# Designs tried in a protein design chat: VH-VL binders against Stromal cell-derived factor 2-like protein (SDF2). Part 2

Target 1, 181 residues: Stromal cell-derived factor 2-like protein (SDF2), of Arabidopsis thaliana (Mouse-ear cress) (q93ze8)
Amino acid sequence: VEITYGSAIKLMHEKTKFRLHSHDVPYGSGSGQQSVTGFPGVVDSNSYWIVKPVPGTTEKQGDAVKSGATIRLQHMKTRKWLHSHLHASPISGNLEVSCFGDDTNSDTGDHWKLIIEGSGKTWKQDQRVRLQHIDTSGYLHSHDKKYQRIAGGQQEVCGIREKKADNIWLAAEGVYLPLNE
Key: E = the ipSAE of ESMFold2; O = the ipSAE of ESMFold2 at other seeds; V2 = 0.75 times the mean of E and O plus 0.25 times the DockQ between their complexes.

## First folded at step 1 (VH-VL)

Design a6 (framework fv_acimtamig)
Fold by ESMFold2-Fast, scan of step 1:
Structure a6 (fold): chain C 181 residues (1-181), chain A 121 residues (1-121), chain B 106 residues (1-106)
Amino acid sequence: as target 1 above (181 residues)
Amino acid sequence: QVQLVQSGAEVKKPGESLKVSCKASGYTFTSYDMHWVRQAPGQGLEWMGIINPSGGSTSYAQKFQGRVTMTRDTSTSTVYMELSSLRSEDTAVYYCATEGYSYGLDAFDIWGQGTLVTVSS
Amino acid sequence: SYVLTQPSSVSVAPGQTATISCGGHNIGDKYVHWYQQRPGQSPVLVIYQDSKRPSGIPERFSGSNSGNTATLTISGTQAMDEADYYCQVWDSSTYVFGGGTKLTVL
């Protein structure tokens, strides 16, 4: 299944099988922005992210997302954008990944390059991908270490500048918008 | 002022058990996992296990399963490591260490001063 | 169980570059941390996550990790660097230390 602009997806970390998650809880350190974590449950309403283009592009709802495209991921329930910056992440001290803004407020810290592993031309369900943050060059990253204080059992999500096995994500579950003709 | 302070040296006989304490201060005790690592005289570092200070869940190295127990007391910010059925080869310096406080999640960035345990007849 | 292999000893003259290897199957897919232990002291983290330095660690300490080998490099080696060095990784359910390398500065 093709992942198109406008689709709501769950991003699963390949190594840990946790889903990219957020909710209305800010970090207690760094930026103080809304936290982003890895969540073990498959049935989680806080793990949906809407695939959006960068403002000012010709991309529209239903268009395929091409390998190497710069995209934004909007948290469905809170309407905030997956974001990164030079603040330290709470557990590992890597690049903080947060949620920022709203439907009308977005900046370049919300921009991620889609990198498809292998020979795929467009983003498909279950395809191995990396998301590289444009401003910091950090890859969206997680690991098998859990927050002890924040909602128990949720894993740190951060950015690192090295390509590692722990940067691989798959679009697993979703509400996929049909491909335009 | 972030530090881990361990209990003092112990001398034990074979067959006895030991219990070493590690008191944390200067940071939020329940936010970071605590490890126990030992080092026999002239030998390398050997990981013994980990405890989550918030929930109390533990995981032990295979070599120590059945002999080691790790516990914590959140009211005193203290972690304990108990090792039973002591043998002479358990003579070692025992360290507690946190991970993920200042740097990498997988890195032991704050170490206690160590507790020398001597097991002899 | 996962195994990390280090040389038992490395000797270097003052001012020269010391390199300490840490071998492990696909270790490049893991974070590698390095600890310095001087006689009678607790270990000190000198490199974390392959190549990053903690605050207060001199810039002459650097690290790399690729394929099956991670390396700790100490440039302009000084007498004070004489110590045992340990690499360490997390492997699924365990924390694994290398056997340690004694660095002698002669």
Scores: ipSAE 0.006, ipTM 0.487, lowest interface PAE 14.1, mean pLDDT 86

Design a7 (framework fv_acimtamig)
Fold by ESMFold2-Fast, scan of step 1:
Structure a7 (fold): chain C 181 residues (1-181), chain A 121 residues (1-121), chain B 106 residues (1-106)
Amino acid sequence: as target 1 above (181 residues)
Amino acid sequence: QVQLVQSGAEVKKPGESLKVSCKASGYTFTDYYMHWVRQAPGQGLEWMGIINPYGGSTSYAQKFQGRVTMTRDTSTSTVYMELSSLRSEDTAVYYCARVDYYGSGSYFDYWGQGTLVTVSS
Amino acid sequence: SYVLTQPSSVSVAPGQTATISCGGHNIGSKSVHWYQQRPGQSPVLVIYYDSDRPSGIPERFSGSNSGNTATLTISGTQAMDEADYYCQVWDSSTVVFGGGTKLTVL
């Protein structure tokens, strides 16, 4: 299944199998912006992200997302954008990843380059990808460092500038809009 | 102000074809997906399919695959739903409904008034 | 194919709390929307994304979604709330509706 602009997806971290997650709980340190974590289960309505283009481009709903495209990921329930900046992440001290803005407020800190591993030209479900933050060059990253151990624990999500196995994500589940012919 | 205005009620015989229109106004027609949902008398809501007004791409519910065709005319901001080989079981109110600009996974924010189609001999 | 199960009817006295369930396998992993349909009228959105209310919908309407059950809750139920209620999710690229629940306020 091709992932098109306007589709909502769950991003699964390949190594940990946790899903990219957010809710309206802010970080207690750094930016104080809405936190982003890895959630252990597939049963989580807070793990959907809508694939959006950069504002002012010609990309339309239903268009395929090309390898190397600059995209935004909007948290479906809170309407905020997956974001990064130079603040330190709470556990590891890497680049903080947060949610910022709303439907009408977005900035360049919301811009991520989609890097498809291998020979694929457009983004498909279950492909191995990296998301590289444009402004910081940090790769969306997770690991088994946990905020809390109760109920399985939520894992830190951060940005690191090194290309590692812990930077690989898959669009594992989603709600898909029809591909434009 | 967003409006979805559908064509009027129709009476059809088994074996005929139906074509219902839904004219959109008050927003950018090509920025929102349009769905068709029907409701037989005294029954629940049944999803038929979705059309992207920008590219014309469609996806249909398995039950209607091969009988339904959805099209649009961007010059009149109108979507159409055609259902062929009508049976008495196709008697229903047919609705067009818009999903909001947040994309997939979203809710239906505006519904047409419905078109009653009666199929009888 | 994915199926949503609702009770066919729910009855409540005026002023009491009505609860309408929507059952689905791992429905807590999906976003649930709720529609109200009065006789002869088009459906009207009353709850979206599990628990959010559109402008114009009274605060007595609320929703939740966890595990295998989503719930629409109407507190202080009024006669005007008599209607059919439908839950709705997306399953991959298809829209799935529950069978509908007739709410009677006696």
Scores: ipSAE 0.074, ipTM 0.711, lowest interface PAE 6.2, mean pLDDT 89

Design a8 (framework fv_acimtamig)
Fold by ESMFold2-Fast, scan of step 1:
Structure a8 (fold): chain C 181 residues (1-181), chain A 119 residues (1-119), chain B 106 residues (1-106)
Amino acid sequence: as target 1 above (181 residues)
Amino acid sequence: QVQLVQSGAEVKKPGESLKVSCKASGYTFTSYYMHWVRQAPGQGLEWMGIINPSGGSTSYAQKFQGRVTMTRDTSTSTVYMELSSLRSEDTAVYYCARGLRYSSGFDYWGQGTLVTVSS
Amino acid sequence: SYVLTQPSSVSVAPGQTATISCGGHNIGSKNVHWYQQRPGQSPVLVIYQDSNRPSGIPERFSGSNSGNTATLTISGTQAMDEADYYCQVWDSSTVVFGGGTKLTVL
């Protein structure tokens, strides 16, 4: 199944099976912005992200997302954008990943390059991908490091500038918008 | 009703090649992945690889890289698994099994194909 | 290489509860599936994604998964449950099976 602009998806970390999650719980350090974590449960209403284009492009709802496209991911429930910056992540000291803005406020720190592993021209469900943050070059990354302060069982999500096995993600569950024809 | 029907038992000599078929029916063939799993006599289950019938893309377990090839024919809803350079250690029951992907369970299995490799 | 550890055998009296463990590092973070295989038959999926039952699987089958251990539980065990049981996860683009547990109902 094609991932199209406007689709709401869950991103599953390949190695841990945790879903990319956010809630309106801020980081206690760094930016103080809304935290982003890995959540172990499959049934989680806080793990849906709406795939959106960068403003001012020609992409419209229902268009396929091409390999190498620059996209934004909007947290469905809080309307904030998946974001990164030069603040340190609390556990590993890597690049902090947060949620920022709203339907009206978005900046370049919300821009992620979709990198499809292997061959393939468009993003599909269950395909191995990386998300590289444009401004920092950090890859969306997760690992077994857990937060004590942010609901003890949830895992750190951060950005690292090196390509590693731990920065592979798959679009798993979703409410998929039909492909334009 | 979902069915996966495999080709019949085979007897091979070392150095020969094996090609097992698995014909799917009762569902949309291109909507599910197909896995191949083998089981040596008295041993456990061993995963060999996966094929996406929609695009024909494949991924194989490291142990079988260079010896295994998986293909499909969408007009007959059939997947194939070919294993080359057979050894006596390749004697096993070979199964095809349906799954959404690695993260899903294998919800339906073929009946198995016994392959005996002996000199 | 990721490894799943199961006991080779488990014995239980009819009507009692059988538990089959599947050990793996941080397995609670993975989706665990369980298969039943009777002699001469193909495996049958009895639990998927830790705790879900496929249609047709009796309610006495249940599963859990946390920390370093996943567990298949069979309550009110019957003679027909005698089989080999395999746990399975997906790890780093590969499928990993446990070594299997022979359940004997005596």
Scores: ipSAE 0.000, ipTM 0.461, lowest interface PAE 18.3, mean pLDDT 86

Design a9 (framework fv_acimtamig)
Fold by ESMFold2-Fast, scan of step 1:
Structure a9 (fold): chain C 181 residues (1-181), chain A 119 residues (1-119), chain B 106 residues (1-106)
Amino acid sequence: as target 1 above (181 residues)
Amino acid sequence: QVQLVQSGAEVKKPGESLKVSCKASGYTFTNYYMHWVRQAPGQGLEWMGIINPSGGSTSYAQKFQGRVTMTRDTSTSTVYMELSSLRSEDTAVYYCARSLDYYYGMDVWGQGTLVTVSS
Amino acid sequence: SYVLTQPSSVSVAPGQTATISCGGHNIGSESVHWYQQRPGQSPVLVIYDDSDRPSGIPERFSGSNSGNTATLTISGTQAMDEADYYCQVWDSYTYVFGGGTKLTVL
């Protein structure tokens, strides 16, 4: 299934099987912006992200997302953008990943380059991808480092500049908009 | 044992501000979120906001945005909730409650602080 | 904004099973918690994360959550179970409580 602009997707971390998740509770350190974590379980309503283009481009709802495209991911429930910056992440001290802004407020810290692993030309469901933050060059990353909470707790999501197996994500569940003719 | 102990009852006039404290003991203060929840006479529970005691970051219910401020002092394991521009409709019992994460619910509650706002 | 709907009251005879519903759009995708509040007392968590019981809560209390309805079930209901019961979820904007259900055991 093609992932098109306007589709709402869940991003699953390949190695851990956790979904990219955000909630209306901010980080207690660093930026103080809305936190982003890895969530165990498939049925989480707070792990939907709307695929959006960078403002001012020719991309339209229903257009395929090409390999190497610069995109934004908007958290469906809070309307904030997946964001990164030079603040340290809470557990590992890597680059903090947060949610920032709203429907009217977006900056270059919301821009991510879609990197399709292998030779695919457009983004498809279950395809292995990396998301590289434009301003920091950090890859969207997660690992088996949980916040100091009981088993089944949420995992740290951060940015790291090295390409590793822990940077691989798949678009899993979603509400997929039909591909334009 | 794990306890949350709140400050005593208060009587306020409209336009004044309220500041309630909640002192935690028996656990690692910075490992749990702290919530403030109120209950007007004969009404249900109403969530006001949350604070992360580790970094001091907060999130407030839209209804209280601009009137509520939550803070903490890690040296005394105490959280504070300040509500400004009080109205008679703010008459309620105010509770603090801890949660490990949103999956675990609010497992320990303070005894509540009765606040009466009247002229 | 997310809305949780509970019946205002439920009545049950001692020893019978009480069920209290909590309705919400796609609530089966949320983590639902249940609180018991006796008159003049602080709320007590009786079920967390849909179906788990905190230490000290009797096995008579159970929970389920699917689709658009979460349910708290109290088997062998006792007079001491008479209380207000609140469901609660975290939603992106707030921690949301249902309006509460008064359980009467007569």
Scores: ipSAE 0.000, ipTM 0.476, lowest interface PAE 14.0, mean pLDDT 86

Design e1 (framework fv_emicizumab_arm2)
Fold by ESMFold2-Fast, scan of step 1:
Structure e1 (fold): chain C 181 residues (1-181), chain A 121 residues (1-121), chain B 107 residues (1-107)
Amino acid sequence: as target 1 above (181 residues)
Amino acid sequence: QVQLVESGGGLVQPGGSLRLSCAASGFTFSDYAIQWVRQAPGKGLEWVSSISGSGGSTYYRREVKGRFTISRDNSKNTLYLQMNSLRAEDTAVYYCAKDYYDSSGYYPDYWGQGTLVTVSS
Amino acid sequence: DIQMTQSPSSLSASVGDRVTITCKASQSISNYLAWYQQKPGQAPELLIYAASSLQSGVPDRFSGSRYGTDFTLTISSLQPEDIATYYCQQSYSTPLTFGGGTKVEIK
C-alpha cells in the first residue's frame, strides 16, 4: 500500500518493535518542548502521524511520497510537528527529538528527508526507511534505553548522525489515503 | 572571497550591555549557520551561541542563556549578539564563524578577526 | 555536555618531527569533530573537518583520524610555520565544546 500525503501512519522501529509516540508531556531539560518516545503497544492513539509536504512544494493530498522527498510529520492528536535540533537528548546525550508548533506554526526544524532502503521510487507500507533530519543530518533513532520517569517502559527516541540498523523504521498501521494516479 | 567582520566590542561595566555585529560577504548568508566563539585573554576557545541559516533555531551555552540573544538579519547579511547583564567572566575576544554547511555540519570554515569585549569597573 | 579532553596541553618538537595531538570525547560523536590552528594574535583556521577530511589549501602533512571516541591530529613533518595552538571541537550536539588546546613550539 502506497503512503500518500495526508495519510495518518504509525511508524514502528524495526529493531525494538516500538511505535513512534508523543503526548502532552514536555521534556524536563533541553528544549522543554513536547517529548517524543517509543511506545511498546500496538493499540496507541498517540502514535498516529500525518504525512505532510514542506510548505511551497507542488505536492498535494493523495500524491505518492517519493524516495528522497523532504517531508513533515504532524502528530495527529496534538497537531505538533516531529522536530529536532542540537539540544541533547535526556538519556543518551544524542540529538533531541521533540514535537513543535501547531497547524499554523512550523519551521525548518520540522523537515525530514525520507530515505527508502534498497530500490523503490515511492514510500510503501512495511518498507524499510530512514528519516534524516535536514538541519542536523541526524537519523531518527531509537534504542533499548528507557525513561524511568514515564510509566510503561517508554524508550528514548533521538537523532544520531551514524547510519545504523537502529535507524530503520516501517510504516505499520495507518489510515491510508488513495493514490491520485 | 568569504569575509566576516565583527564590530561593537568595547569597555563596559559589570551589569552593562553591548550589541555585537558580524557583517558577512562572499557567500549566500541565509544558507549557512553561524556561531559566536569567544576567547578570554591567554585562554582557550569557548563556544557561546549558534544560529541556523533561517534563524529558526538558536543555541546557547548554559552560562549565557537568558543574558545573551543571537539573531540575524538575512536581508542585511548581518549577525548580532545582544549581550546583557555582563560579568567580568565575559571578557574575551568574540569571533563570528561561518559553519561549513547547514545540512551537513557545523564546522567553522571561515572566521572573522574578532572584537574585544572588556567587562571591568 | 560532551567533554573533549585534549592532550598534551603543550609540546616542544624539532623541525621534521612527527607530532600527534589527541582528543577524547566523553560519548560517541560519530565523525562530527574538527581541528583548528590558531597562530599568535590571529583568528583560528580550519584544518580538518568530519574527523579526517582535509580542508582545501591545508598542507597534506596534516591528517586526522578516529578510533571510537578517540581522535588524533597528526603533523607528519613539523615545519616552522606550524607553531600555533591547536584545538578540536565537537559539533555533534550543543553545547558545542572545544578541547583545551595544545600549544606546539619548536625546540
Scores: ipSAE 0.006, ipTM 0.581, lowest interface PAE 10.1, mean pLDDT 88

Design e10 (framework fv_emicizumab_arm2; at its last look DockQ between E and O 0.51; V2 from the best seeds 0.00; counts 0 for: pae E 12.0 > 2)
Fold by ESMFold2 at other seeds, look of step 5:
Structure e10 (fold): chain C 181 residues (1-181), chain A 121 residues (1-121), chain B 107 residues (1-107)
Amino acid sequence: as target 1 above (181 residues)
Amino acid sequence: QVQLVESGGGLVQPGGSLRLSCAASGFTFSSYAIQWVRQAPGKGLEWVSSISGSGGNTYYRREVKGRFTISRDNSKNTLYLQMNSLRAEDTAVYYCAKSPRFGELLYFDYWGQGTLVTVSS
Amino acid sequence: DIQMTQSPSSLSASVGDRVTITCKASQSISSYLAWYQQKPGQAPELLIYDASNLETGVPDRFSGSRYGTDFTLTISSLQPEDIATYYCQQSYSTPFTFGGGTKVEIK
């Protein structure tokens, strides 16, 4: 199944099987922006992310997402954008990944390059991908390091500038909009 | 082609304020992060502050946080540094410097000529 | 904060000499290190990014290398126009930090 712009997807971390998650709990350190974590449960309304193009591009709802495209990921429930910056992540001191903005407020800190592992030309369900943050060059990353208080039992999600096995993600569950072309 | 021109430096007393400007041309200003880097006379380079292309993210070295404010006006292709509560150790040539590629906040491929700020009682 | 320890602080060498300047990071910074040249009375200019990549227009006598947290700038054959102070800078995370500089002189 093709991932199209407008699709609402869960992103599963390949190694840990945790899904990318966010909710209205801000970080207590770093930016103070909305926290982003890995969540262990499959049934979770806070793990849906809407695939959106960068503003000012020609991509439309239902278009396939090509390898190398720059995209945004909007948290479905809070409408904030998956975001990163040079603030330190709370547990490991890597690059902080947060949610920021709203439907009308987005900046280049919300921009991620889709990198498909292997030779695939367009993004498909269950395909191994990396998301490289444009501003910091950090790859969306997770590991078995858990929060105790802010998001107890949930794993740290951060940015790491090195390509590692722990920055591979799969589009798992979702509502996939039909392909236009 | 890329040009960065700093202005607004001068002599100011401790506790005073000064606003630096950096006029940019030759590139799509709003697409690139810009930084302030300073160099005390006869000394090395010191990063001061950075701002993302849209202005949504700002970063400061600890010693200036709360006293300095980086900002940009993308409609005027101009970067600013508002410096308040100035101290003698803020005396330096202040450079504005551009990040090398769209969205990257890594290293500085083009630098302005600098503007001298002297803080002396 | 990531400390960048640069050595030597100064050196004097003859035209044609091989010159090496080292920079050590206090923690892993991957390959996120840049080298700058600052000629007397001028602003810094980028020489090398990501530890080993030459910036456009930089002569090929300049090279950079990485071994763990140790980084080296090499000038294979020093020229008169290479009189400058050289700085490393970690480009991994804020606060971006520079080495203390290496002043290179001829003779």
Scores: ipSAE 0.006, ipTM 0.598, lowest interface PAE 10.3, mean pLDDT 89
Fold by ESMFold2-Fast, scan of step 1:
Structure e10 (fold): chain C 181 residues (1-181), chain A 121 residues (1-121), chain B 107 residues (1-107)
Amino acid sequence: as target 1 above (181 residues)
Amino acid sequence: QVQLVESGGGLVQPGGSLRLSCAASGFTFSSYAIQWVRQAPGKGLEWVSSISGSGGNTYYRREVKGRFTISRDNSKNTLYLQMNSLRAEDTAVYYCAKSPRFGELLYFDYWGQGTLVTVSS
Amino acid sequence: DIQMTQSPSSLSASVGDRVTITCKASQSISSYLAWYQQKPGQAPELLIYDASNLETGVPDRFSGSRYGTDFTLTISSLQPEDIATYYCQQSYSTPFTFGGGTKVEIK
């Protein structure tokens, strides 16, 4: 099934099977912004992300998301944007991934390029993709490194400036808006 | 041609304040991140702070966070570093330096000539 | 923080010599490393960016290479005007960190 603008999705890390997760707990280092982690459970209300276009584009709710599109991902529960910057991530020292802003406050650090593995023209459920942060060129990344106290064993999510197997994500569960036309 | 010109350095007592300025020309100022890098006399280079093109994101080394504030006025093509609670170890030549690509904080393709800050009692 | 260990701290060489300066990152920084030249009393100047790309206007006797977390700056044939201190810098994440510098002098 097609993933369209306005859909709420869960992103699953291919290698670890953990879902991209956030909640109202800030990082204790770096930016001090809301933390983003990998969560092992399928049943998690904090793992929904709304697919949004970059402001000022012609994309509208229900349109397919094309390969190579620049998108934003809004955390459904906290209304903040998936964000990255040049602060170091707490465990690995890679690029910090956080949640920033609100419904009216968004900047270029919220912009991610959708890269579809293989020959797909539009984003589909269960398709292998990478998300490359525009400002830093870092790929959304996770690995088998866990926060011991602040996240209760949840995995580090960070950005890394190399294509690796651990940069692959799939849109798994979601509330998918129907394709226009 | 790209130019960066620092000013505002001088002698100040420990605990004092100074504001440095960096006047930029020859490029679209608001499109590029700019940094402050310092060098203590006879010592190596040390990154201090960076600011994104819009001014929305700021970065600081640990030792200056809470004491120094980086800012910019894109209408005047000018970068600032407000330095408060100055310490002897802040004594250095302060350079402003420009990032090379739109929107990215990276290496520094152009540097100013620097302005000397001396913190001494 | 990412630590950049630069060696040697200083060297003396003759005009025409091949000079190598090394820099080691404490973690992977991909190719996000630049080299700068600083002559006495002057601001630093960019020589090499993204580990191996020569900046416009820099003589081709300068080159950079990467092997993992090890980075090398090479001057193929040292000239008198190359007398300076050289610094590596990682731009992978903040705080941006510089190597300790290598002072190059004529014997």
Scores: ipSAE 0.164, ipTM 0.754, lowest interface PAE 5.9, mean pLDDT 90
Fold by ESMFold2, look of step 2:
Structure e10 (fold): chain C 181 residues (1-181), chain A 121 residues (1-121), chain B 107 residues (1-107)
Amino acid sequence: as target 1 above (181 residues)
Amino acid sequence: QVQLVESGGGLVQPGGSLRLSCAASGFTFSSYAIQWVRQAPGKGLEWVSSISGSGGNTYYRREVKGRFTISRDNSKNTLYLQMNSLRAEDTAVYYCAKSPRFGELLYFDYWGQGTLVTVSS
Amino acid sequence: DIQMTQSPSSLSASVGDRVTITCKASQSISSYLAWYQQKPGQAPELLIYDASNLETGVPDRFSGSRYGTDFTLTISSLQPEDIATYYCQQSYSTPFTFGGGTKVEIK
């Protein structure tokens, strides 16, 4: 199944099976922006992300997402954009990943390059991918470092500039909009 | 072809304020992160602040956070640094420096010639 | 903060000498390191990015290398125009930090 612009998907960290998650709780450190974590359960309304094109391009709902495309990911519940910057992440001190903005406010800190592992030309469900942040060059990353007293057993999500096995994500559950043409 | 020209430096008293400008030309200004880097007379280089291409993300060294504000006007191709509550240790030449590629905050491929800020009684 | 320990602080060498300048990072920064040249009275200029890549227009007598957290700038044959202060800079995370500089002079 093709991932198309407008699809609302969960992103599963391949190694740990945790899903990318956010909610209305800011980081207590770093930027103070809305936190982004890995969530251990499969039933979670805060793990849906809408695939959106970068503003000013001709791509529209139902278009396939090509390997190498720059995209945005909007958190469905809070309408904020998956975002990164040079602030330190809370546990590991890597690049902080957060949610920022709203339906009408987005900037280049919300831009991620889709990198498809293997031979695929367009993004498909269960395909191994990386998301590289445009502004920082950090790959979306997670690991088995968990919040003990904060965030209830959820794991840290951060950016790391080195390509590692722990930067691999899969599109898992979701509402996949039909492919145009 | 790339040109960065700083202005607005001068002599101020401790606790005073100053606004620096950096006029940019020869590249698509809104596509690149821009930074301020300072150098006290006879001393080494010190990163001060960075701003993303659109202006949506700002970054500060701890010693200036809350006192300095970086901003940009992409319609005028101009970067600004508003410096408040100035201290003697802020005395330096302030350089405007460009990031090398779209949105990357990595290293500084082009530098202006700097503008001197002196904070003394 | 990531500290960049640069050595030596200064050196004096003859035209044609091989010159090496080192920077040690206080933690892993991968290859996110740049080298700058600052000639007297001038702004810094980029020489090397990502530890070992020469910026366009930089003479090939300049080279950079990495071993773990140790980084080296080498001038294979020092020229009179290479009189400058050289700085390393980690580009891994904020605050971006520079080494203390190495002033290079001709004997």
Scores: ipSAE 0.006, ipTM 0.593, lowest interface PAE 10.6, mean pLDDT 89
ESMFold2 (binder alone), look of step 2: mean pLDDT 93; pTM 0.951
ESMFold2 at other seeds, look of step 2: ipSAE 0.006; ipTM 0.633
ESMFold2, look of step 5: ipSAE 0.000; ipTM 0.555
ESMFold2 (binder alone), look of step 5: mean pLDDT 93; pTM 0.952

